# VH-VL binders against AP-4 complex accessory subunit RUSC1 (RUSC1), part 31

Target 1, 145 residues: AP-4 complex accessory subunit RUSC1 (RUSC1), of Homo sapiens (Human) (q9bvn2r522to666)
Amino acid sequence: DVGHLVLTTLCPALHALVADGLKPFRKDLITGQRRSSPWSVVEASVKPGSSTRSLGTLYSQVSRLAPLSSSRSRFHAFILGLLNTKQLELWFSSLQEDAGLLSLLYLPTGFFSLARGGCPSLSTELLLLLQPLSVLTFHLDLLFE
Short names: E, the ipSAE of ESMFold2; O, the ipSAE of OpenDDE; V2, 0.75 times the mean of E and O plus 0.25 times the DockQ between their complexes.

## First folded at step 19 (VH-VL; framework fv_ixekizumab)

Design n6 (from m5 with light chain L101F; at its last look DockQ between E and O 0.80; V2 from the best seeds 0.00; counts 0 for: pae E 6.7 > 2)
Fold by OpenDDE, look of step 19:
Structure n6 (fold): chain C 145 residues (1-145), chain A 120 residues (1-120), chain B 112 residues (1-112)
Amino acid sequence: as target 1 above (145 residues)
Amino acid sequence: QVQLVQSGAEVKKPGSSVKVSCKASGYTFTDYWIEWVRQAPGQGLEWMGIINPRGGSTDYNQRFKGRVTITADESTSTAYMELSSLRSEDTAVYYCARDEYDSGWYFDLWGQGTLVTVSS
Amino acid sequence: DIVMTQTPLSLSVTPGQPASISCRSSQSLEYYEGYTYLHWYLQKPGQSPQLLIYEVSNRFSGVPDRFSGSGSGTDFTLKISRVEAEDVGVYYCMQGTYYPFTFGQGTKLEIK
C-alpha cells in the first residue's frame, strides 16, 4: 500500500530532515519563547503573506482536522497533503529560501541552513530527490495512519 | 529494553566542573529530545535544559547563568550535561529524560539519576 | 517564569479512599494550537520520576485507570479514585507550554 509506504519511510525521513538542527525554542513576539517542532516549522513557513496560497490552504485544512491529536500526526498529514497536491518540492524549496525563517528556527549548522549557505549541493540533491514525486498522482487520506 | 542509563555518582569541590552522561538504548536516539532536570535533596524538580540530538541544538534555564552545557553524541546515543563553577547548592540528583517533543512535550522516560555532591 | 502551585503539599490517605491534588499555574497553559501542556509525574520513594498523565487528562501507557486528570486554563486536578499502597510518593505537575519548563512543589502522598 502506497500510503503505508509513505508513512513508514518517506514521512519519517522528511520529519528527520526538518528536525535537523531545529532549535527547541524560538523567539516569539507574544510569548517570548515558544516551543518548536517540525509542525511549528510548517506553521511558520505558511503564514499569511510568506508562502503560496495553496500551501496556506493545506495548512489550514490540516490544522482543522480534529482527529489529528499530535503535532507529529499533523506534520505527516501535511506531507500527505503536499503529495496529493504535487507540492512537496515546492514547500521544501520555499522553506530553504526563507532566510529569516531559517535563522529563527534552525542552527547555522542545520541541514537547511547549510543547504542555503555553505553547501548548496544539499539543496539541489534534496529537490532532485523530491521532483519525481511530483509526477506521481497520490490520493492519500490525510487521516491515514 | 527502552532505557536511559546515567553515569555514576560524583563528588566535586566547589569551583570545579562535573559532566554527567546519559546513554540511550532500545530506541532511536535522534527521534526524541533529551531534557535535564535536577533535584536537590528533599526538594522538588528543576528544569536545566534541553537538546535536540539532531544537530545538537540546545536551550538552557537562564537561572544557571551559562554554567550548563548540554551535548549529544549520535554515534554513541549519549547525551551529556556539564555543570561548571560548582557550588554547594548544586548538590543534587541530576536526571536525564526523554522528551516527546513532537507530541505532548512530556518526559516519558527518565534515567536513574546521578548524585552530584559538592563539598569542600 | 510560570509558577506552578500545588495543594496540598502533603496528604495521608486510607487505602481504598480517593485522593485529589490541585495544580494552579500563574498563567494560562493553553497553547496557541489549542493544546494544554500540563503533565503529572509520580516519583516513588528512591526512584526517578515517572509520567502519569500528559496533556491534562491522558493516562500514560501502563497507568491504572484509577488515575485521572482534568482542568483547563490555570486550574488542574489529579485524582486517584482508590488509593493503593503503590501510589505512595511525590506527585508533581509540570507545565511544558512556556520557557522555562517549571514544576509544582510536589505533593507527598502517604498511606494511613
Scores: ipSAE 0.895, ipTM 0.949, lowest interface PAE 0.5, mean pLDDT 94
Fold by ESMFold2, look of step 19:
Structure n6 (fold): chain C 145 residues (1-145), chain A 120 residues (1-120), chain B 112 residues (1-112)
Amino acid sequence: as target 1 above (145 residues)
Amino acid sequence: QVQLVQSGAEVKKPGSSVKVSCKASGYTFTDYWIEWVRQAPGQGLEWMGIINPRGGSTDYNQRFKGRVTITADESTSTAYMELSSLRSEDTAVYYCARDEYDSGWYFDLWGQGTLVTVSS
Amino acid sequence: DIVMTQTPLSLSVTPGQPASISCRSSQSLEYYEGYTYLHWYLQKPGQSPQLLIYEVSNRFSGVPDRFSGSGSGTDFTLKISRVEAEDVGVYYCMQGTYYPFTFGQGTKLEIK
């Protein structure tokens, strides 16, 4: 039932947070302009040249889970995996350190743009809210729906 | 129960603006994105733009060259499309559509359409 | 912009007979991870468009199994195994892979 709480409260809250101020497309693609979603933020955050290889491993694992058929369920599974590997705070920290990526993905009034620039207390508050989760050990099923 | 209901038909003069509303009901407005598509009489469909209601981020078809503005009001679950500097070629039925953005990127729910007639 | 070309533009079919509509894109619609955001809509007379097929071949909820979609890359096909009177209207393909999203010209299906 701890999986239930995470899936019904934490995952939707983080999904909404990542969606805040998100631009509908990403202009950094070589061919065309791709539709954005919270899952596409995960994809962009873990590509080569990003801060952490272990996040890329989790991304690849989630991408290969055949029962996950929507971007929302993939995003939720990624959050569950971050909890299992104690990388949730790391992922949010690494995302906020990439100013170039944030400017491509978000309006200046989006949560992460504000957290990096004009309202850094947002970043501090987020990380403080996430840190109690670092003392807990999780073995969540990534297919938990 | 799940529906998009648009504002009524409009008759406008060239050079003016029109603002069409699209009210969502029966689902959580901010969980889906809203697209706008138009259809000139006897013609096909033309995509105009999209809004993420969560924060109001938009993108537009460049063919409209800044004449289109899409907004959303979370408190009323309503999206709006405003087209300025109207021309006779803008006479069309304007549709809003719900975008299934969590997968396929397809329009699974459409409004009834709003006829905008531009004439002198 | 990606140009979507439908053929035929008009189609007259005897009830019970098959129908096939082709949609060709000016560029490949296959994107990273193999996803192809090619969709089919039906606009019945006097109505708004309605979704039939999403992501090439998936039938939307409530769509009869006589409708099927196939294709890859730049070439896509909608098939109706046995046309019924309720199938009349204009069929549109749409690509949602790249901005701006674009539609085919439409294929008008009539009963002969």
Scores: ipSAE 0.052, ipTM 0.680, lowest interface PAE 6.7, mean pLDDT 84
ESMFold2 (binder alone), look of step 19: mean pLDDT 92; pTM 0.949

## First folded at step 21 (VH-VL; framework fv_ixekizumab)

Design o1 (from n5 with light chain G34D; at its last look DockQ between E and O 0.80; V2 from the best seeds 0.00; counts 0 for: pae E 7.0 > 2)
Fold by OpenDDE, look of step 21:
Structure o1 (fold): chain C 145 residues (1-145), chain A 120 residues (1-120), chain B 112 residues (1-112)
Amino acid sequence: as target 1 above (145 residues)
Amino acid sequence: QVQLVQSGAEVKKPGSSVKVSCKASGYTFTDYWIEWVRQAPGQGLEWMGIINPRGGSTDYNQRFKGRVTITADESTSTAYMELSSLRSEDTAVYYCAREEYDSGWYFDLWGQGTLVTVSS
Amino acid sequence: DIVMTQTPLSLSVTPGQPASISCRSSQSLEYYEDYTYLHWYLQKPGQSPQLLIYEVSNRFSGVPDRFSGSGSGTDFTLKISRVEAEDVGVYYCMQGTYYPLTFGQGTKLEIK
């Protein structure tokens, strides 16, 4: 079904994309340095003042889903949620526009860093690829695995 | 077969550098992170550093005081660990390991190890 | 750095008898996420380490069910219900949550 296809193809691809150039560790005010991951990028992207209210709501919803077994699963669930709410392009667009987040979490040679800087065509291309998904109606179970 | 194959044993003089390779096969190189861990003779395991092969982002154990450099070549599915300013205390077996990042963060695959002997 | 303390450092066990290894972290490994990245590895004589248990209590593929992991916060335990000759080696706990990654001292398991 559609859910299976999304989890086996789109989600891994987007996970990999978000992982490109990602620093393995990020500074944490409490614990020092913690693991970085695509999920941690989601986390950082929806902090107050950095994202839309709807994205924050989705993050909160996903983060409270106890059955999710890993941060990777949470990331996938978040992607499913973005599809359900037709916000996939919006989130990626917002991510690319957050210079502070990108400088914190990514190498300058990472996809998103390059997309924002020296290779803006990368950003355009990505968003164009994601746009068709925003016109589709998804009803995906966030706990679908 | 899924495996990590490391370069052969090295004998080095103090002050020199050593570069150990770790070639991955049987899986998509960029889907996992690579960790480096060493083990002195008769001692425990010590984490050295990590690399995200997707873009080459690295972090190192600060105990090495900048002597460690980890790199990755996606075209050859090979990770490298270079340790400079070698000391006798650097005599150890050096391991590369595959890490399931963002999903447990465990090392599920290890290289066979590379003995590096530092002696005058 | 997070200090991982294993006890005992050595253990001699009669085949068929149970074994238990403790691993204590200097601080809780349950920060921020609902998951605890405490893993157990076995290094058999002359071999590379191999994963036994991940995230406290999950047996890795191929690991016999006589191995089990438990714990929370700062206290973790690896148990072997019936020790076999093939279980000989050095067991390491590792925290994978915080920089830098750290291992326990290792526990050497021998057969009586």
Scores: ipSAE 0.853, ipTM 0.939, lowest interface PAE 0.6, mean pLDDT 94
Fold by ESMFold2, look of step 21:
Structure o1 (fold): chain C 145 residues (1-145), chain A 120 residues (1-120), chain B 112 residues (1-112)
Amino acid sequence: as target 1 above (145 residues)
Amino acid sequence: QVQLVQSGAEVKKPGSSVKVSCKASGYTFTDYWIEWVRQAPGQGLEWMGIINPRGGSTDYNQRFKGRVTITADESTSTAYMELSSLRSEDTAVYYCAREEYDSGWYFDLWGQGTLVTVSS
Amino acid sequence: DIVMTQTPLSLSVTPGQPASISCRSSQSLEYYEDYTYLHWYLQKPGQSPQLLIYEVSNRFSGVPDRFSGSGSGTDFTLKISRVEAEDVGVYYCMQGTYYPLTFGQGTKLEIK
């Protein structure tokens, strides 16, 4: 089953990639320092003025799915939703282009920091690997586990 | 066996440093953050700091005023906590614990603890 | 820093009777998406702490169902429906939402 393969291979791989070099904290002007996770990267990436409207819509949908009890499950559901809406490459591309956000969330040695600056081939390789997935048609259940 | 195994007890002089190791086994070391917590004799638990072994990012409890340095060696799946300028109040059991960085941010696995005694 | 206050600090319970421990935080532990990272640990005599309850009310693997957690905002409770001899030790609540991470001062549970 395609959903099972995506959940057991692609989602964990992308989760690990987004976690690479992630700082343990994220400053929040109102509430102080908030702890970081790959899901918090998704949250930051879809704030007003940072993304396309459709990415924010998907984030809102996933954040309201009550059966998802962990940030990892929400991150995986977001990836499944990106596949269903053909936005996987778009999200990673938009994330890699947001220099302010990357500087806030990641060490300079993190994958996305390197991909934006010192080793741009990482960005092109990632997007080339993701692009075919973003054009294929998927109908994955976001609550699939 | 999923476990965190810490180095043995140490006796140190005031003004010196101690470095406690925490070796992970039975799981992927870089998938979890490592936290350090200490417990003075007869006292409660005090958080010291955290490391993300993937990339080495750290944060510390400011109470220690830069006396704490946390590092990780991915090749040996081992985290280290070094406390410098030791004083008698630093006598405590020092624990490492792992933290799921992606879910509830809870410590699901603790090391056995390392007693550090600071005396002249 | 978020202060976590536990009451009582010491509790003596007849075996088979219920026990209840309260934990109050100095500010709300609910964050943007209603996540509440309030956890409970038990430190048995001579041992390192072990996780009992995560995110207010979820039992960790292997924890008996006689342990339950509840609460929201700033007020949280750990209950043991029937205290057993193996439950002796010190119970700590911890908030995991904001740095620095902070623990309650502990509640020592003893058997009468």
Scores: ipSAE 0.024, ipTM 0.644, lowest interface PAE 7.0, mean pLDDT 84
ESMFold2 (binder alone), look of step 21: mean pLDDT 91; pTM 0.939

Design o2 (from n5 with light chain Y32W; at its last look DockQ between E and O 0.87; V2 from the best seeds 0.00; counts 0 for: pae E 4.3 > 2)
Fold by OpenDDE, look of step 21:
Structure o2 (fold): chain C 145 residues (1-145), chain A 120 residues (1-120), chain B 112 residues (1-112)
Amino acid sequence: as target 1 above (145 residues)
Amino acid sequence: QVQLVQSGAEVKKPGSSVKVSCKASGYTFTDYWIEWVRQAPGQGLEWMGIINPRGGSTDYNQRFKGRVTITADESTSTAYMELSSLRSEDTAVYYCAREEYDSGWYFDLWGQGTLVTVSS
Amino acid sequence: DIVMTQTPLSLSVTPGQPASISCRSSQSLEYWEGYTYLHWYLQKPGQSPQLLIYEVSNRFSGVPDRFSGSGSGTDFTLKISRVEAEDVGVYYCMQGTYYPLTFGQGTKLEIK
């Protein structure tokens, strides 16, 4: 089953990647310092003006799914949604291009920080790995567990 | 078995430093964050700091005024907590704990604790 | 810092009777996603703390159903429907929402 494979292999790998160098807390203008998670990275990445409307729509859709009771499940659902809409590469590309967001959420030695800065090849390699997935057609249930 | 095993008890002089280790086993070290919490004798729990072992990002309780350093070695699945400029008030049992950072941010696994005694 | 206030600080209960511990936070613990990261821990005598309840009302794996958590915003409660001898120890609430993480003072539960 494709869904199972995605949840057991791809999603954990991408989750780990997004978690690499992630700061446990991030500065927040309203609350001071707030907890970080891969899901919070998703949230921050789709703020108005920082991402495409389609990514924002997917985020909104996932965030309203009541059965998703954890940030982990939401993150996974978001990944599934990205696959369904052929936007996986786009989201990672957009994340890597947001210097302000990366500085806020990640250590300079984190994967995405390095990918943008001292090791651009990391970005290229990641996108090349994700690109084939954009030509595939997925019909994954966002609530698939 | 999933567990966190901490280093043994320490007796230290004021002004010195102590480094406590916390070795994880039975799970993927980098899939969880490590928290450090201490407990003075007969007192409650005090949060010291946190580390994301995947990349080594840390945050500390500012009450320690920079005396705490938390590190992690992925190759050995071990987290460390170093407390410098020790004072008698630092006498406590120090715990490491595993945090489920993407499913509620609770501490679901604790080390057995390390007693650090600071005395002249 | 968010102040967590537990009441009572000590409780003596006859086995089989219920117990209730209150935890109040100085500000709302509800996260922007709508989740509240208030957790309860039990530290039995001579042991490390152990997780009982996470996110207000979820029993951790292996925790008996006689334990329950409830609350919202700033007011939270841990209930034990029928206290047993093995429930002796110090109970702590903890907020995991905001930096720095903070615990309640602890509530010592003893058996009469």
Scores: ipSAE 0.883, ipTM 0.945, lowest interface PAE 0.5, mean pLDDT 95
Fold by ESMFold2, look of step 21:
Structure o2 (fold): chain C 145 residues (1-145), chain A 120 residues (1-120), chain B 112 residues (1-112)
Amino acid sequence: as target 1 above (145 residues)
Amino acid sequence: QVQLVQSGAEVKKPGSSVKVSCKASGYTFTDYWIEWVRQAPGQGLEWMGIINPRGGSTDYNQRFKGRVTITADESTSTAYMELSSLRSEDTAVYYCAREEYDSGWYFDLWGQGTLVTVSS
Amino acid sequence: DIVMTQTPLSLSVTPGQPASISCRSSQSLEYWEGYTYLHWYLQKPGQSPQLLIYEVSNRFSGVPDRFSGSGSGTDFTLKISRVEAEDVGVYYCMQGTYYPLTFGQGTKLEIK
């Protein structure tokens, strides 16, 4: 039942949060301006020069799961993987610390931009709510639907 | 039912502006991005821009930059496209379409189109 | 901008005969891990465009199985195995990945 609650409540809520104020395109020197999605935020957050190798390993694992053919299902699987590896708070805090990435991906009025600038309490409250999840033990199936 | 309903046809003078509405119903407005596409008489389709209704971020085709403004009102589930400094070349049918931002980025639902005629 | 070039620009087909439309992009449309966001739309006379095929080869809901799509990289094809009267209209390919979004010029299908 815990997997069901995570998939039907937490994952959609976090997906919506990451989508808030997201720019429809982002510039990529190699491929030009590409479409954005919450999954492309995950991709950008784990690239070389981003903060942790273990997040990149999870991204690669999720990317290779053949049944996950949509951006939404990949994003949800990534969240489930973060819970299993106790990295949910780490990912969100790493994302919020990267001012350059945030300005590339988001409007100034998006949640993460506001949390970093005009309303810092948004960041502290998010991380406070997420941190207990990072200390609990989860064994979720990444293909859980 | 699930639909996009656009405002009616308009006749405008050169130099003026037009604002076309696109009202969504039957689905969660913020789960889809709204695109605007136009079609001049006897011609093909031309992408104008896109809005993420969650937070209001936009991108515009550079061809129109400075003349096109796309907005969305979550409370009424309505997107708007405003084109300013109208010229006769802007005579076209203007379409809105939706696409889910975390899937294949195809336009699965289109509005009925709004004819804008720019005539002196 | 990615240029999408369709051939032919028009064709006239006897009902029951096959039809084939080519769409070529000026650069690869491949996205992550070989996925390609190339789509086909049909605009029937007097109507808005409607989705036929998404991601190269997937039929949208309600599209008959006589429609098929194929291709990769820069070269894509829409095929109709047996043209019917309801298939008349203008067919457009579109790339949905890169700014700015671009359509092919359209291919007008007529019944003769």
Scores: ipSAE 0.229, ipTM 0.737, lowest interface PAE 4.3, mean pLDDT 85
ESMFold2 (binder alone), look of step 21: mean pLDDT 92; pTM 0.941

Design o3 (from n5 with light chain E30L; at its last fold request DockQ between E and O 0.86; V2 from the best seeds 0.78)
Fold by OpenDDE, fold request of step 24:
Structure o3 (fold): chain C 145 residues (1-145), chain A 120 residues (1-120), chain B 112 residues (1-112)
Amino acid sequence: as target 1 above (145 residues)
Amino acid sequence: QVQLVQSGAEVKKPGSSVKVSCKASGYTFTDYWIEWVRQAPGQGLEWMGIINPRGGSTDYNQRFKGRVTITADESTSTAYMELSSLRSEDTAVYYCAREEYDSGWYFDLWGQGTLVTVSS
Amino acid sequence: DIVMTQTPLSLSVTPGQPASISCRSSQSLLYYEGYTYLHWYLQKPGQSPQLLIYEVSNRFSGVPDRFSGSGSGTDFTLKISRVEAEDVGVYYCMQGTYYPLTFGQGTKLEIK
């Protein structure tokens, strides 16, 4: 039933947070401008050299899960994977520390932009809220929907 | 019922501005992005811009050269499209549409359209 | 901008006969994640556009199975196995991958 709780409460909350102030399009070197989504935030955040190898591995794993037919489901699966590997706080921390990525993906008034800039307490509070989840052991099915 | 309901037809003078509203109901407003598309009489569809209602981030078709302003009010689940410096060529039916940004970025719900007529 | 080119621009079909509409993009619509965001809309006379097919080949909810989409890269096709009177309207392909979003010219389907 933990999976259900994560799906119905934590995941939507985190999704909303990641979506806050998210630019529909972002500059891209190859295409000029490309679409953004919470899943694309995940993608961008785990690029080689920008995050831990483990986060990249999880992204790769989720991205290859054929049953996940939507970016929403992939984002969900990624969150589940973060919980399973006790890396939820790590991912959000890494995301918030990447000023370049945040400026690329988010409005200055977005949660993450504010958290990094004018209102650091937002970042601290978020991480403190997520930290206890790293102590818990989850065994969630990434395909749980 | 899941729907987008737009404001009524407008008749405007050249040089003026028009603001069309698009009220969403039956779903969580911030779970989707709102697109604006227009269609001149007898013509095809033209993308105008997009807004992420959560935070108000927007992108516009540069063809409009800054004449388009899209906003959203989460409290009323309403998106707005304002087009300034109206010209006769802006005469069209303006549609708002709901975009599933967390799936395939398709427009799965459309407003009924708002006819804006620009005439002297 | 991505140019979406539909062919034909109009077609007249006898009820019960099949119809096929082509949509070509000026560049590949295959996205980074391996998805192709090519969608088909139908605008019936006097109505707003409505989603028919999303991501090349997925029928939207409520869309009859006589509608099908296929294609990859730059070439896409919408097929109607047995055209009915209610299928009259203008069909548009749209790419949702790149800025700015762009539509095909539209294909007007009429009944003979």
Scores: ipSAE 0.921, ipTM 0.956, lowest interface PAE 0.4, mean pLDDT 95
Fold by ESMFold2, fold request of step 24:
Structure o3 (fold): chain C 145 residues (1-145), chain A 120 residues (1-120), chain B 112 residues (1-112)
Amino acid sequence: as target 1 above (145 residues)
Amino acid sequence: QVQLVQSGAEVKKPGSSVKVSCKASGYTFTDYWIEWVRQAPGQGLEWMGIINPRGGSTDYNQRFKGRVTITADESTSTAYMELSSLRSEDTAVYYCAREEYDSGWYFDLWGQGTLVTVSS
Amino acid sequence: DIVMTQTPLSLSVTPGQPASISCRSSQSLLYYEGYTYLHWYLQKPGQSPQLLIYEVSNRFSGVPDRFSGSGSGTDFTLKISRVEAEDVGVYYCMQGTYYPLTFGQGTKLEIK
């Protein structure tokens, strides 16, 4: 079924893409530098009370799903939620456009840093690959594993 | 068959450098962070640094004052740690370890260790 | 740096008896959303360290159920309900969240 295909192919591929060029640590003025992970990129990408409030609501929903016991599962559930709400392209586009966040999280040679700057065709190719998913309607269970 | 296999023991003189290899097999090398940890004789564990094999991003324990360089070669599934300007206190067993990107930041597999002895 | 302090540094236990090892951090390890990335490793004599417990209380695959972990904030405990001869070695706690990653000084477990 389509949920199984999304979970076993799309989600791992996007997880690996978010990991590309990711710095092991990022600055945290309160507690010093803390570890990065693909899930922590999702955490950093959402902003409470901003134009990204629907993304923040999804993040909060996923974060409170008690049966999800790992950050990997939370990342996958977030992707499933983005598909359900037709926000997958929006999330990747918004991540690429936040230059301050990208410089904090990624090497200049990481996929998203290159896509924003030196090789903008990478952004175009990614978004073109993701865009057909925005015209499909999904009703995926966020606890689907 | 899932393992990290490190290069053999080394004997080095003060002021020289050493490069330890860590070859991954039985799993997808680029799905895991690679960490380096050392243990001086009779002492505890000390974290040295980390590499993201996807793109080569690194961070190092500043206690080594820029003497550590960690690299990875995706095509051979091998990570390397080079320690330069060796001192007698660098005599230790050096371990590589892996960590899944989104597991909870723990080391679930360790290499066998490489003894580096620094003596005149 | 976050200092991880283990107590005791050495522990001598009669086989079949329980053992308890304490790990205290110099700062709270509580992360947002209630997560705590404190882990325990065992280094048997002449071997590499091996993971026992991750995220305070979760046993890693293949770890016997006589091992358990607990704690929160700054205070954490590893317990062995019935010590076996193969449990001899040095136990280390580690915090995995903040730069630089740090280990406790180790607790050597011996059979009495």
Scores: ipSAE 0.599, ipTM 0.857, lowest interface PAE 1.7, mean pLDDT 87
ESMFold2, look of step 21: ipSAE 0.530; ipTM 0.838
ESMFold2 (binder alone), look of step 21: mean pLDDT 92; pTM 0.943
OpenDDE, look of step 21: ipSAE 0.857; ipTM 0.939
ESMFold2, fold request of step 24: ipSAE 0.015, 0.452; ipTM 0.634, 0.817
ESMFold2 (binder alone), fold request of step 24: mean pLDDT 92, 92, 92; pTM 0.943, 0.942, 0.943
OpenDDE, fold request of step 24: ipSAE 0.911, 0.917; ipTM 0.953, 0.955

